# Designs tried in a protein design chat: VH-VL binders against q9umr5. Part 178

Target 1, 268 residues: q9umr5
Amino acid sequence: SYKPVIVVHGLFDSSYSFRHLLEYINETHPGTVVTVLDLFDGRESLRPLWEQVQGFREAVVPIMAKAPQGVHLICYSQGGLVCRALLSVMDDHNVDSFISLSSPQMGQYGDTDYLKWLFPTSMRSNLYRICYSPWGQEFSICNYWHDPHHDDLYLNASSFLALINGERDHPNATVWRKNFLRVGHLVLIGGPDDGVITPWQSSFFGFYDANETVLEMEEQLVYLRDSFGLKTLLARGAIVRCPMAGISHTAWHSNRTLYETCIEPWLS
Below, E stands for the ipSAE of ESMFold2; O stands for the ipSAE of OpenDDE; V2 stands for 0.75 times the mean of E and O plus 0.25 times the DockQ between their complexes.

## First folded at step 8 (VH-VL)

Design v47 (framework fv_mavrilimumab; at its last look DockQ between E and O 0.76; V2 from the best seeds 0.00; counts 0 for: pae E 6.7 > 2)
Fold by ESMFold2, look of step 10:
Structure v47 (fold): chain C 268 residues (1-268), chain A 122 residues (1-122), chain B 111 residues (1-111)
Amino acid sequence: as target 1 above (268 residues)
Amino acid sequence: QVQLVQSGAEVKKPGASVKVSCKVSGYTLTSLSIHWVRQAPGKGLEWMGGFDPREGETVYAQRFQGRVTMTEDTSTDTAYMELSSLRSEDTAVYYCATGPYELFTGYYFDLWGQGTMVTVSS
Amino acid sequence: QSVLTQPPSVSGAPGQRVTISCTGSSSNIGAGYYVHWYQQLPGTAPKLLIYANSNRPSGVPDRFSGSKSGTSASLAITGLQAEDEADYYCQSYDSSLSGWVFGGGTKLTVL
């Protein structure tokens, strides 16, 4: 019998987006119970990420309780940040594989049509004025906005990403690290042709320095300080990196080769 | 395995209303966004309305505003499109359709009902 | 008239390459909205052929391809076959109309 799989969607998304992923799982792992959480769909995906984490936590508790051998998480785009926060705040989670599917794990700094659509009068160099305000932090995308040129504002204003990364001190940091480290495997998926996640290496815990040079995960302070357990996970062989070129942001859950290469091996 | 199954063909008199149903199977209706598209005989596809995530509500094409109502019954997983004050030029095949939405892709319709022919004649 | 303009017809011989254009404006394709393509065989519902400018759904042959540039998009069919005879529609979003829009359709005839 295969462990149940829980799927968490991204920004302006819904459960239907994963229909092909569900087909792949059914074909390769027949009988697997797959639940695509139908919460915070469409515009509701703009609600603060902590609100989303609470709602998704309530939904996963009964699923995990009925699967004492463990569950897997497949979390797409913004959903990967929701899932990482779940792993930190749940002292009773039993997640074996956390599969992060093109998620902005170290944040987003993209000046794309995506941001122009949402904030039409702003560019990435100026968006910190909106995102690093109390009003801006009420939008999910601002909860992981990470301007490498205004790091002091990020560290002080971020209500979500700076906390789950352990970049700002808080009383739950030790407990969150302990909870996160209970995961069996962290599977990081993304690629250079994504077109939305900026830098695309954010999906692998890489990010810009002040010169917009990408530093990989092992060069990040959060890794070096082991602030939430990345160094510990890597040392015990629990981090899997699965980059794939040629896949646009909307196609990660609809590409069979990606599924077979990066996802299928971890759905034990 | 998701399917959209529409109600059967209808013949209506001018001035009447028609209500076409679209039953969802294989998924719950609330996890889908149902749009309605019509096609007059020998003509192209015409979007009539559907849920717009940017507006957070159902939006009707300007041409049909005031004559069309789109509703859903989640207890039966059935969507409905009602078109009132029918004229002969409303003779068409009416499709329900659904698909994923993302900011850059918008809706694309990868799943369609079989179509419902509505004929308006006196 | 449709806000997305397609040629009313195109034709080609078996084995040939044909291209179907879809011309929009700054309020739709030119605003960055993606283009999707549908094939409609006689007497059937439309079928998604290309989404997000260039992606093929599973089961669509790789001889179908799509592209976008500026305010225009293009569907290319290589190795033309008799069963490709159908109507083809492009689709996008238009901000000035606050709605989804289809092109007028192109009838492909295989000679």
Scores: ipSAE 0.048, ipTM 0.641, lowest interface PAE 6.7, mean pLDDT 89
Fold by OpenDDE, look of step 10:
Structure v47 (fold): chain C 268 residues (1-268), chain A 122 residues (1-122), chain B 111 residues (1-111)
Amino acid sequence: as target 1 above (268 residues)
Amino acid sequence: QVQLVQSGAEVKKPGASVKVSCKVSGYTLTSLSIHWVRQAPGKGLEWMGGFDPREGETVYAQRFQGRVTMTEDTSTDTAYMELSSLRSEDTAVYYCATGPYELFTGYYFDLWGQGTMVTVSS
Amino acid sequence: QSVLTQPPSVSGAPGQRVTISCTGSSSNIGAGYYVHWYQQLPGTAPKLLIYANSNRPSGVPDRFSGSKSGTSASLAITGLQAEDEADYYCQSYDSSLSGWVFGGGTKLTVL
């Protein structure tokens, strides 16, 4: 039998967003128990990410307990960060494959269309004034806003991303690293035509430097310092990078070719 | 598979009210954002309103504000659209529709009910 | 009177290429909001044809393509077939109306 699959949605999503993914899994891996967690749907997805992590933790613990052989996680967009944090705080998770589906794993610094929905009067260059305030950090998007021009504010004010990255010292850094390293495989999926994740390389732990030059995962301090285990995972062959062009952000979970190429191989 | 099944055709007098239902199956109503779109005979599609996850509430097209009420019964997975003070120009096929809400793309509707014909005549 | 303007009708012979335009303004397409397209066969409910400017849902042939530029969008149909005879609608969001809007619709006739 196939290991259960747990799906965590992105910003403003619901289980309905993954109807095609469910279809693909059922067709290719019949009998797979797939659970799409309908938590923090819609506007509730703006709740602080740590709150979301706690909620999702409560939901996945029973599922994991019933699956002693392990489970797979498919986590889309913002959900990818939720899942990474989840795996960091859980000392007893049994996740075989963690599939990060177009997630801003290294943060977001985009000036894309979604900003006009959430911050209609704000520009990318000025969003730090909002996001790095105590008020701003009450919104999920701000929890992974990563302004390369205000690194000091990011490191000191980010209540989520900076912590799970181990970029700011905290008492749980060592334990979180240990917990995260329990994952069998980290599958990173994303692509240049995403249009939302900015830079798109963030899905692969790449990100801007102070000059907005995109550096790869191996050039990041979090990798070099192995602050949460990326270097260790890479060394043991546990990181899979699956870039794909021609896929927009809203299509990652609804593309058959993408599924067969980047997702299906890790659902065994 | 997810489906939207609407109530049957209605015939109303001017000034009356009509309430159309849309029952969801395959998914829970709470996991969907139901919208309503109407189409007069031989005319185009017109968005009337629907649940907006961003606002956490139902929003209505300006044209129908004060005259339309959209409600949901989660216990029966049924959405309702009530239009009051009916006029002859309200004669149309009324559709309930849903789709994935995507903050980045807005609403698009990949699932439609079969439509409900509402005729307003004296 | 539709917020998004479409030609009332277009026609083509089988095998030909046809395009349907959707002209908006600075408050909708020009503001960067995505455009979606629907096909409506006679006597049926609309069907999603293109979403987010250029994406095809499963089951939609690659003969259908969408594009967006400036304040306008376009639906292109290549290799026109008899079964393509239908009404086509574009849809987007309008910030001035704070709501989603449809084009006036285009009747496609296959000659």
Scores: ipSAE 0.395, ipTM 0.767, lowest interface PAE 2.0, mean pLDDT 93
Fold by ESMFold2-Fast, scan of step 8:
Structure v47 (fold): chain C 268 residues (1-268), chain A 122 residues (1-122), chain B 111 residues (1-111)
Amino acid sequence: as target 1 above (268 residues)
Amino acid sequence: QVQLVQSGAEVKKPGASVKVSCKVSGYTLTSLSIHWVRQAPGKGLEWMGGFDPREGETVYAQRFQGRVTMTEDTSTDTAYMELSSLRSEDTAVYYCATGPYELFTGYYFDLWGQGTMVTVSS
Amino acid sequence: QSVLTQPPSVSGAPGQRVTISCTGSSSNIGAGYYVHWYQQLPGTAPKLLIYANSNRPSGVPDRFSGSKSGTSASLAITGLQAEDEADYYCQSYDSSLSGWVFGGGTKLTVL
């Protein structure tokens, strides 16, 4: 039988977004038990990411416990950050493949088309004033806002991303790294035509420097310091990079070619 | 397959009320943002109201405020749209529609009910 | 009238290109709200054709494309076919109305 698959959705999302993904999995791996978690749907996806991590943790524990052979995670957009934290805080996870589907793993610094919808007068250049306040950190979007021109504020104010990336000290950093390293495969998916995740290389742990030049994963301090295990995972051959052009942000979970190329091979 | 299945055609007299149902089949109602759109014969689409996931509540188009009520019964996965004080110009096909709760793309309707014809005549 | 303006009709011959405009204002398309397009065949419910300005759902031919500039959006249909004869509607969100709005619709006739 195939290992169970757990799906975690993104911002202003629900399990409905994954109906095509479920069809693809059923066609290629019939009998797979797929659980798409209906937690923090719609507006509730704006809740602080640590709150979401706690709720998703409670939901995944019984699923993992019933599957001693292991499970796979498919985590879309913001959901990929939830899954990163799950893998770090769970001392006993049995995740084989963690499939990160266009998630801003190093953060977001975009033109804020989606943030303009929530904060109509904001611009990416001034959103740091909102996000790096205590009030702003009560919104999931601000938990992974990473302004490359205000790194000092990001490091001091980020209550989520800077901590799980090991960019700021945390008492649990060593155990979080140990837990994360138990993952079998880290499958990173994203592409230049996403149109939302900015820079798109954030899905591959690349990000802007202070001049807005993208530095890839291997040039990041979090990688070089091996803060949560990326360098170790890459060295053991556990990181898979699957970039694909021509796919917009809301099409990652509904494109058959992407599924066959980037997802299907990692579902045992 | 996920489907939105609407109640059958209705004929009402002016001044009456009509309540159209929209049953979610193959999926749960609570994971969807149900909206209502009508279309008078030979005319265009008109949004009446629906659940706005950004606000976390149901919102109504101004021209229907006071006359329309949209409710949900989660135990039967059924959404309802009730329109009161019917006039002849309310004669239209009424659709329920839904789409993903996607902030990045805004709200679009990729799943529609088959439509319910409501005729208002004496 | 609707707050999103579309031409009431457009026509073309098979194989040609046609463009359908959707003109808004600063409170909707001009404010950055996404534009979606629907195709409605006679006697049927509308079908999503383009979402979020330029994205095609699975099953929609690449002959259909969407674009957005300033306060307006456009739907382009290349290689026009007889089966494309339908009504086309744009849709966006309007902040001054705090609600969703459709364009008036465009009837496409294939000559």
Scores: ipSAE 0.268, ipTM 0.715, lowest interface PAE 6.2, mean pLDDT 90
OpenDDE, second read of step 9: ipSAE 0.377; ipTM 0.763
ESMFold2 (binder alone), look of step 10: mean pLDDT 90; pTM 0.931

Design v48 (framework fv_mavrilimumab)
Fold by ESMFold2-Fast, scan of step 8:
Formats: structure tokens, sequence, C-alpha cells
Structure v48 (fold): chain C 268 residues (1-268), chain A 122 residues (1-122), chain B 111 residues (1-111)
């Protein structure tokens, strides 16, 4: 029998977005119990990420309790950040594969279709003024807004991403690192044609420096300091990188080739 | 400059339907969130409904659900509000207005049409 | 219905200060939703006067100011002038209704 799969959706998303993914899993791993969490759907996905983490935590506890051999997480876009925090705050999680599907793991700095939908006149260069206020941090998108030209503001104001990445100190950092390291595999998926996640290498823990030059994961201070365990996971052979060109942001959960190449192998 | 230009006054009998138009001038309709607000003679402003870009859905005030339909024709940059089963208490000036897509300043109406008087009488 | 409560009328003499209150509840102003104010001159469409509690659009003189406290908001007009005679409406968002709500309106008379 296959381990259960828990799916966490993204910004302005719901379980409906994963109908093709569920079809693929059913075809290749028939009998898999797949739970797509219908929490923080649509506009509720704008709620602060720590609030979402609390709600998703309550939902995953009974699923994990029923699966003594472990579970897999598939976490899409913003949902990948929720799952990052879940793995850190749960000292008893039994996650085998954490499959991060085009998630901005080092943050977002780009004019996305979602931002144009919410703020059609705003530009990436201006959003730091709103996001790094206490009021702005009540919105999920601002919890992972990472302006490389105002890194000091990001480090001081981010109530979520800077903390889970260990970029700013937190009393629970040591426990969060220990909990995160319990994961069996960290499967990172993303690609250059995503069109939303900016830079796309954020899905692989790469990000812009102050000159907007992308530095890959191994050049990041959070990796070099091993702040939450990336260096340890890589040394353990637990990090899988699966970049794929030709896939737009809303197509990661509905592309068969992507599924067969990057997801299917990790659904034991 | 950007303007909202509404259709002319209408006189309708009870039980009829009315369809008011709101043409966006100097900008594109798809870049705006259009809402409808009415005002009965000598009375206050009443929100009827509008497009919520966060959900991608049109939201109607509860008292108008089932009677009102709000649509858009992007080819002509025109929004429409149709109200059916008209009653005498529907006599009002009907306004279209734009909501900026800015959660951080709150949901306010920055541009207003000139209004369309709808009179319901027998 | 008037989800937000305003006094039906206020009056003042030229040069005076008047304030118009807007009282809500925990599902709107009390929940932290911003309050916006509109001025409606006789026979015209409403015009945005104050947005997000206290901000003025271009062209609105600083004689007009907004404030918010708890479940209520206030519009203050200093140096009252004859041309300020109009109806004033507050507006917010209500989470229990999932929609926009207006106050009942306040008629300002300049004596």
Amino acid sequence: as target 1 above (268 residues)
Amino acid sequence: QVQLVQSGAEVKKPGASVKVSCKVSGYTLTSLSIHWVRQAPGKGLEWMGGFDPRDGETVYAQRFQGRVTMTEDTSTDTAYMELSSLRSEDTAVYYCATEPYDLFTGWYFDLWGQGTMVTVSS
Amino acid sequence: QSVLTQPPSVSGAPGQRVTISCTGSSSNIGAGYYVHWYQQLPGTAPKLLIYANSNRPSGVPDRFSGSKSGTSASLAITGLQAEDEADYYCQSYDSSLSGWVFGGGTKLTVL
C-alpha cells in the first residue's frame, strides 16, 4: 500500500486545481489516500501565513496519526511555505517526501498575475512600502515578499519567511531545525518558464543579491550557516532538484510529464 | 482622463426589467473593478454589488440576490447592471463606480459615473 | 439598512468646526476595515473625500480630515464654508455581510 498524500494549495486556490494531479496519482499508485485540504481557499489564502499554518496543522494531525509508515506532502506555490512551517513546528511529524511544487522558498520579488489582479498599478519596486508595515504583514503575500534592494527591511519586518529561513533569530529556531530535519526527502520543483515565481530559482532556495544577480542555494547564508538544515539534508542525500522548462505557474499540477519525472518517483 | 459614462434615464412599469450601462472612457474595463450603488430620491447610498477581483467573482448585496445581474462586455469597455421584477421602491439614481485593486488602502470607490435615473411608475 | 450609523444632520456657521460621526460594529470598523468618506453636492454624483481613514485625494483641501477609534470614525471640517453644504457618507466593508456598507448620510447645513 502507498503512503497517504496530503496536498496544500496556493494563493487564490482550492482543491479543484488538483483534479489532474489526483487523476495521475490514481493511475500510477491506485489505492493511495489523497487528501486535498480545503482550508484557506480563495480569498482566505490572503490570511497571515502563521494563521494558515495553525489551521493546516490541526487538519494534518489526524491524517498523520492514521499513517504509522508516514505520509507525503505535495505543496503548491504559497502552499510550499505553509508546509515548510508545518515541518518546523511539528515535533512529531512523519513526513517522508515533501514535494515543493514551484514555491517561493527564498521569497518573491516580481510582478505576478496575482499581484496585478490585487494591485494593478503597483510595481515590485514599490511593494516594500506596504509589505514591510505591521498592517502589510497581515497578508500572506507580504509574509514572503523579499525585496533584495531593501533586505534590511525584509529582515526586520518579515513575520514569517525570515523566521522560518533562520534569517532572523527566533527562540524556537533550534527545535524548528530539528523538526525540519526529520523529513525523508525534500523534492524541489520549478522552472524558468513559470512566469509568476520571481526569481524562479527561489523554488530551489536561490535568490537575488542586491544587484539582482541570482545566487544559488549553496551561496546563500542560510545554507552556509545551515540555519534550518539545508546543508545537512544535502549532505544526507535528501534534497532532490527537479527543474523543468516549458511549464507555466498554473500548469505544475496538471502536466503529465512533470508528474512522471518529478513527483511519481517520490510517492512510495 | 478616465471617466465612467452611464446610459440615459429610463421609465419602466412595475414588473419590468431595466438594464443600465456604464462605459469606461480613457481606460480599459478589464483593469477596473466596477460596483453599482443606488440612491432613492432624498435617501442614502446603497451598495448593490460589484466585481471582487480577489475572488474573480461578482458579489451581490443579499437583498438584491435573485433580482440583479451584473455583466461586462470587454469588447466595448462597458459594464451592465440589470434589475428585474421592478417595484416602485426601485425608483432611484443608479451609479457605477470603480474600486481600486488595493487591499492596503481599503475598498473605496474612487471614480463615479454621472448616474442613471430609473423611474418605476404605472 | 444602515449598518453604519451617522447623525441625520449637522450645522455650523462659516469659519466654525463641525464633526460628523460614523458608528459601526465589530464586523466592520471594529474589525479594522478602513473608513472612507464621500461628499455629495446637490444634484451631483458622490465624490471621494477621504479614503483609508485619514487620506485625502488630490484636490481635497486639508480643512477636511478623518479619524478612526474603535468601532467609530469621524470626519472633521474646519474653517466651514458655504460650499461645504452637502450630504456626507461614510463607507466601510462588513465581513459578516461580505460586502460594502454605507452610513445613512449626514446633511451639513451652513447657516
Scores: ipSAE 0.000, ipTM 0.394, lowest interface PAE 12.3, mean pLDDT 87
Fold by OpenDDE, second read of step 9:
Structure v48 (fold): chain C 268 residues (1-268), chain A 122 residues (1-122), chain B 111 residues (1-111)
Amino acid sequence: as target 1 above (268 residues)
Amino acid sequence: QVQLVQSGAEVKKPGASVKVSCKVSGYTLTSLSIHWVRQAPGKGLEWMGGFDPRDGETVYAQRFQGRVTMTEDTSTDTAYMELSSLRSEDTAVYYCATEPYDLFTGWYFDLWGQGTMVTVSS
Amino acid sequence: QSVLTQPPSVSGAPGQRVTISCTGSSSNIGAGYYVHWYQQLPGTAPKLLIYANSNRPSGVPDRFSGSKSGTSASLAITGLQAEDEADYYCQSYDSSLSGWVFGGGTKLTVL
């Protein structure tokens, strides 16, 4: 039998967005128990990510307990960060494949429609003033806002991304790294035509330097320091990179070709 | 599921020591802030001490300083509370519990052990 | 003798609203530290009822609410039910003691 699949949605999303994915899984892997977690839907997805992590944890624990053989996680967009944090704080998770579906794993620094909606009078270059305030950190988007021009503020004020990345020292860094390393495979999916994740390489742990030059995962300090286990995972062959062009952000979970190429192989 | 499981009831003589254990399952002990609270029969909750995430160290209530020792064995995910020089007034149910709100993550914890009855009598 | 002061008992009829006060000082509630509330049924360990002043853990009905103002906090129970009969404790942190502080507990009787 196939391992259960748990799906975590993204910003302003709901379980309904994954109806095609469910169809694909059912068709290609009959009998798979797929659970799309309908938590923090719509505007509720703006709540602090740690709050979301707790909510999702409460939902996945029973599922994992009933699946001693392991489970797979498919986590889309913002959900990918939620899942990474989830795997970092859970010392007993049994996730075989963690599929990060177009997630801003290394953060976001771009003017997108949802940013304009929340901050209509703020540009990307000025968002740090809001996002790195206590008030700003009450919004999920700000929890992974990563301003390359204000690294000090990011490191000190980011209440989520900087912590799960191990970029800011904290007492749980070692344990979280250990927990995260329990994952069997980390499948990173994204692409240049995403249009939302900025830079799109963030889905592969790439990101801007101070000159807004995109550096690869292997050039990032979090990798070089192995702060949360990327270097270790790569060394053991546990990281899979699946870039795909021609896919917009809202189509990652509904594209059949993407499913067959990047998702299906890891649903064993 | 995350839970705290404590050792069984104890009967002690005055002047003796008692060591109560609290095993954590479903979560890493080091990720939790374990505290100890006791409750005498028919009385209220009394904090004895615990790990203070604000200070990053174990702190004891002044009333118990010198008599109480709280330790953790990370290899077995077990926290311990030892109370020495026992008195009849130490007769109580002893609970291990976690910090109810994690300032670091914003998580709440509703984690209490089932309690350990310690009876001190001559 | 408790650092936080609660009424020793409150009572109400089913369906009524009751409130339990928790009075602290400038070194605990007044200092801005969170107030938590626990429910303890007879013969059981305390259960977290309200955390961080006004938040409900999963499974706690919305008829339970917490608030904080100045040096005091309050637990409100609307639509009182028979199963609400229990002891209730407020808890906070005190900077002068560098530790947890509890209220003396309130026995809630449902008439």
Scores: ipSAE 0.012, ipTM 0.498, lowest interface PAE 9.0, mean pLDDT 92

Design v49 (framework fv_mavrilimumab)
Fold by OpenDDE, second read of step 9:
Structure v49 (fold): chain C 268 residues (1-268), chain A 122 residues (1-122), chain B 111 residues (1-111)
Amino acid sequence: as target 1 above (268 residues)
Amino acid sequence: QVQLVQSGAEVKKPGASVKVSCKVSGYTLTSLSIHWVRQAPGKGLEWMGGFDPRDGETVYAQRFQGRVTMTEDTSTDTAYMELSSLRSEDTAVYYCATGPYELFTGWYFDLWGQGTMVTVSS
Amino acid sequence: QSVLTQPPSVSGAPGQRVTISCTGSSSNIGAGYYVHWYQQLPGTAPKLLIYDNSNRPSGVPDRFSGSKSGTSASLAITGLQAEDEADYYCQSHDSSLSGWVFGGGTKLTVL
């Protein structure tokens, strides 16, 4: 039998967003128990990511308990960060494959439509003034805002991304790294035509330097310092990178070719 | 296996109101955002309004504001569209529809009800 | 009067290639909003044909393709078949209207 699959949605999503994915899984892996967690749907997805992590943790614990052989996680967009944090705080998770589906794993520094909605008068270059404030960090989007031009503010004010990345020292860094390393495989999915994740390489732990030059995962301090286990995972062959062109952000969970190429192989 | 099943055809007098229902199956209504689109005979599609997850409220097209009310009964997984002060120009097939909410790209509708014909005639 | 402008009709013979244009403005397609396409067979509800400019839902043949450039979008149908005879609608979002908008529709006739 196939291991259960747990799906975590992205910003403003619901379980319905993954109906095609469910169809694909059922078709190709019949009998798979797939649970799309309808937590923090819609506007509630703006709540602090740590709050979301706690909620999702409560939901996945019983699922994992019923699946002693392990489970797979498919986590989309913002959900990918939630899942990474989840795996960092859970010392007893049994995740075989963690599939990060177009997630801003290294943060976001893009000027997208949601910024206009939340901050109508703010541009990307000025969003740090809001996001790195105490009240800004009460919004999920700001929890992974990563301004390369204000690294000090990011490191000091980011209450989520900087912590799970181990970029800021904290008492749980070692334990979180240990927990995260329990994952069997980290499957990173994204692509240049995403149009939302900025830079798109963030889905692969790439990100801007101070000159907005995109550096790869292996050039990142978090990797070099193995702050949360990326270097270790890569060394043991546990990281799978699956880039795909021609996929818009909203199509990652519904594109059949993408599913067959990047997702299906890891749903064993 | 997800379906939207709408109520039957309606015939109304000008000035009256009509309330069309849309029952959801396969998913809970709370997990969906129901929108309404109408189509006059021989004419094109016209968006009327729908739930916006970002705002947590129903948004109506300007043309119908003050005259249309969209509600939901989560206990029965049924969405409703009520249009008041009916006029002959409101004669149309009314569709409920849903799709994945896409924050960055907008909205498209990949699931439609079968449509409800509403005829307004004196 | 539609926010998005489509030709009222197009026609082609079986096997031919036809294109349906969808012309918008700076407040919708030109603003970067994605364009979606629907096929409506006679007497039926619309069916999603293309989403997010160029993506095909499961079950839609690859002879259907969508593209977007500037303030316009286009639906292309290659290898035209009799079953393709239908109405086609483009759809997007308009910031000035704060709502979703459809094109006027195009009647495709297969000769």
Scores: ipSAE 0.300, ipTM 0.733, lowest interface PAE 2.2, mean pLDDT 93
Fold by ESMFold2-Fast, scan of step 8:
Order: structure tokens, then C-alpha cells, then sequence
Structure v49 (fold): chain C 268 residues (1-268), chain A 122 residues (1-122), chain B 111 residues (1-111)
């Protein structure tokens, strides 16, 4: 039988976005139990990420407990950051494949329609003033705002991403690293035509330096220091990179070729 | 497999009200954004109202504001559209429909109910 | 009047290319709201044909394509077939109305 699959959605999203993904899984792996979590749907996806992590944790615990052979996670966009935190805070997770669909793993630094709706007069160059305030950190999107021109502010003010990436010290860092390293496979998916995730290489743990030149995962300080286990996972052969051109942000969960190439092989 | 299953045809007198139901099958109502679209015989599609993801509220087309009420019963996964003060021009097929509710992308309807014929006799 | 304007009818012969226009304004298509297209066969509910300007749902052949330019959008059908005879509707969102809007519809006749 196939391991159960748990799906975590993204910003302004709900389980309905995954109807095509469920169809693909049913066709290639019939009998798979797929649970798409309807928590923090729509505008509630703006709630602070640590609040979302707590809610999703409560939902996944009974699913994981009933699956002694393990489970797979498919986590889309902002949902990939929720899943990153779940793998770190849960000392009892049994996740085999963590499949990250175009998630800003090193953060976001780009204008989007969502940001313009929330902060109409802001530019990406000045959004740090809002996001790195206590008020701004009450919005999920600010929890992973990573301004490469104000890295000191990001490191001090980010209540979520800087901590989960081990960029700022935390009392639980050693335990979080140990928990994260239990994952069987880290499958990273993304591409240059996404149009929302900026830089798109953030989905592969690449990010801008102070000159807005993208440095890939192996050049990142968090990788070099092995802050939460990326270097160890890569050495184990547990990291899979699956970039694909021609796919827009809202199509990662709805493209059959993407599913067959990047997702299907990891759903044992 | 998600489906929207609507109630059967209705015949009403002018001045009456009609309440059409749309039952969600294969998914939970709370995960969907339900909209209502009508089509008079031989005429085009007319959006009546539905969930607006920007403000988290149900929005009604101005033409129907004051006459239409859209409600949901989460215990039975059923959405309702009630139209009051019926006139002969309200004779139409009424559809419930849903799609993704992303803030500035999507807002298309990829799943439709089978339609409910409402006839207003005079 | 419809907020989105479509020609009431269009016709073509089998194998030909036809296009159906959808003309909006600065409060809808011109404001960046995406355009979606629906096909309605007689006696049936509408079926999504194109979404988010140019994407095709599973099962829609690549003979159908969508595009957007400025305040207008177009649906193109190549290799026209008799079974394509139907009504076609464009749809977008309008910021001044704070709601969804449909075009008036175009009846496609295959001659």
C-alpha cells in the first residue's frame, strides 16, 4: 500500500486548489489516503506563521500516529515554510518525503499583488520598515520577508524564518536540527517562470546577496555551517532538486508533466 | 471527486420567494467559495453574487442587492440562494459554481452545478 | 449593457481559424484582472475552457488558446470543428463594481 499524503496550502488558498493534484495521485497511486488540510484558508492564511504551525501540528499528529510506515508531505508556497517548521518542532514526526512546491525557503524579496493590496504605498525597497516592526510580524508574509539590503534587521526582527533557518540563535536549535534530519527526502521544486517567488531560487535555498546577485544553496552560510541540516541531508543523498521552466505560481499543483516528473517518483 | 448538486425545478407566482440549494459532494463546503450565476432562456450568463476573497464577505451584484440572500449550512455542506419579490423576468436557470479564491489570480468557475430551472408564472 | 463586450456572433468553416474578442475597460481587464473563457453547448451548464488569460484545463485541446492585450482579450480556435458550435463567454472581475462580470456571449456557427 502507499503511504498517506498530507497537503498544506499557501497564501490566500484552500484545499480546493489541489483537486487536480488529488486526481493525479489517484490515477498513479490508487488507494493512497490524501488529506488536504483546510486550516488557515483564505484571508486566515495571513495569521502569524507560528500560529499556523501550531494548528497544522494538531491536525497532522493523529494522521502520523496512524501510519507507522511513514507519511509524505506536499507543501505549496507559504505552506512549505509551515512544513519546514513542523519537521523541526515535532520530535515524533515520521515524514518520508517532504515535497516543497515553489516555497520561499530563504525568504521573499519581490513585489506581488498580495503585498500591494496589504501595503498599497510600499515598494520592496521600503517594506522592511513595516515588516520588521512588531505589527508587521503579525502577518505571515512579513515572517519570511528577507530584505538583502537590511540583513541585520531581518536577523533581529524575523520571528519565524531567521529562527527556523538557524540564522539567529534559538534555545531549541539543536533539537530542531535533530528532528528535521529525520526526514527521508527533501524534494525541492520551483522554476524561473513562477512570477511570484522572488528570487525563484529561494525555492532551492538560494538567495540574493547585498548586490542582489543570487547565491545558490551551497554558497549560503546556513548550508556551510549546517545550521539546520542541509549539508548533512545533501551528503546523505536526501535532497532532490527538480526545477521546471514554463510553470506559473498557481500551476505547480495543477500541471501533469510537473507531477509525473517531480512529485510522482517520491510517493512510495 | 467534487460535485455540486442542486435542488429541483421550481414554479412560483409573481411576488413569491424561491430558495435554491446547492449541496457539496466529495468536499467540505468551508473549503469552497460558492457563487451564483443565472441565465434567462436564450440570454447570457449573469453573475448574482458570491464570496469575495478580498474582504472575506459575500458580495451581491448591485442589480440584485436587497432581493437576494446567499447563506450556507456547514452541518449539511449546503449553500442556498434566496431570491424575493419574483417577477416574470426572473424566469431562468440558476447555477451554483465554484473555483479557487486567490486574491488577485483565479476567480474562475471550474465546477458548476447542473442548474435549477425557476419559472415565474403570471 | 454588458461591462465586457463580445461580438454577438462569429462564423467559420471547418479547419479554419476564428477569434472571439472580449473588450473591457480600465476597471477590469485593464486593471490587471485575469480573463477566463467558458464554452456552453445547448442545454448544458457552462464549461471552463481557458483560465487566467491563457491556461487550458485538463481535457481542453490546444486548438483553443487565449490572449490578453491592454483592456481586451481574445479567444482563438484553430482547426475549427462542427462540435465547436456553441456559445462562448468571457469573464473577469471589475474593481468599480467589486464583483464578477461576464461578457454578453458570442454564438459560434460552423458553416
Amino acid sequence: as target 1 above (268 residues)
Amino acid sequence: QVQLVQSGAEVKKPGASVKVSCKVSGYTLTSLSIHWVRQAPGKGLEWMGGFDPRDGETVYAQRFQGRVTMTEDTSTDTAYMELSSLRSEDTAVYYCATGPYELFTGWYFDLWGQGTMVTVSS
Amino acid sequence: QSVLTQPPSVSGAPGQRVTISCTGSSSNIGAGYYVHWYQQLPGTAPKLLIYDNSNRPSGVPDRFSGSKSGTSASLAITGLQAEDEADYYCQSHDSSLSGWVFGGGTKLTVL
Scores: ipSAE 0.207, ipTM 0.686, lowest interface PAE 5.9, mean pLDDT 90

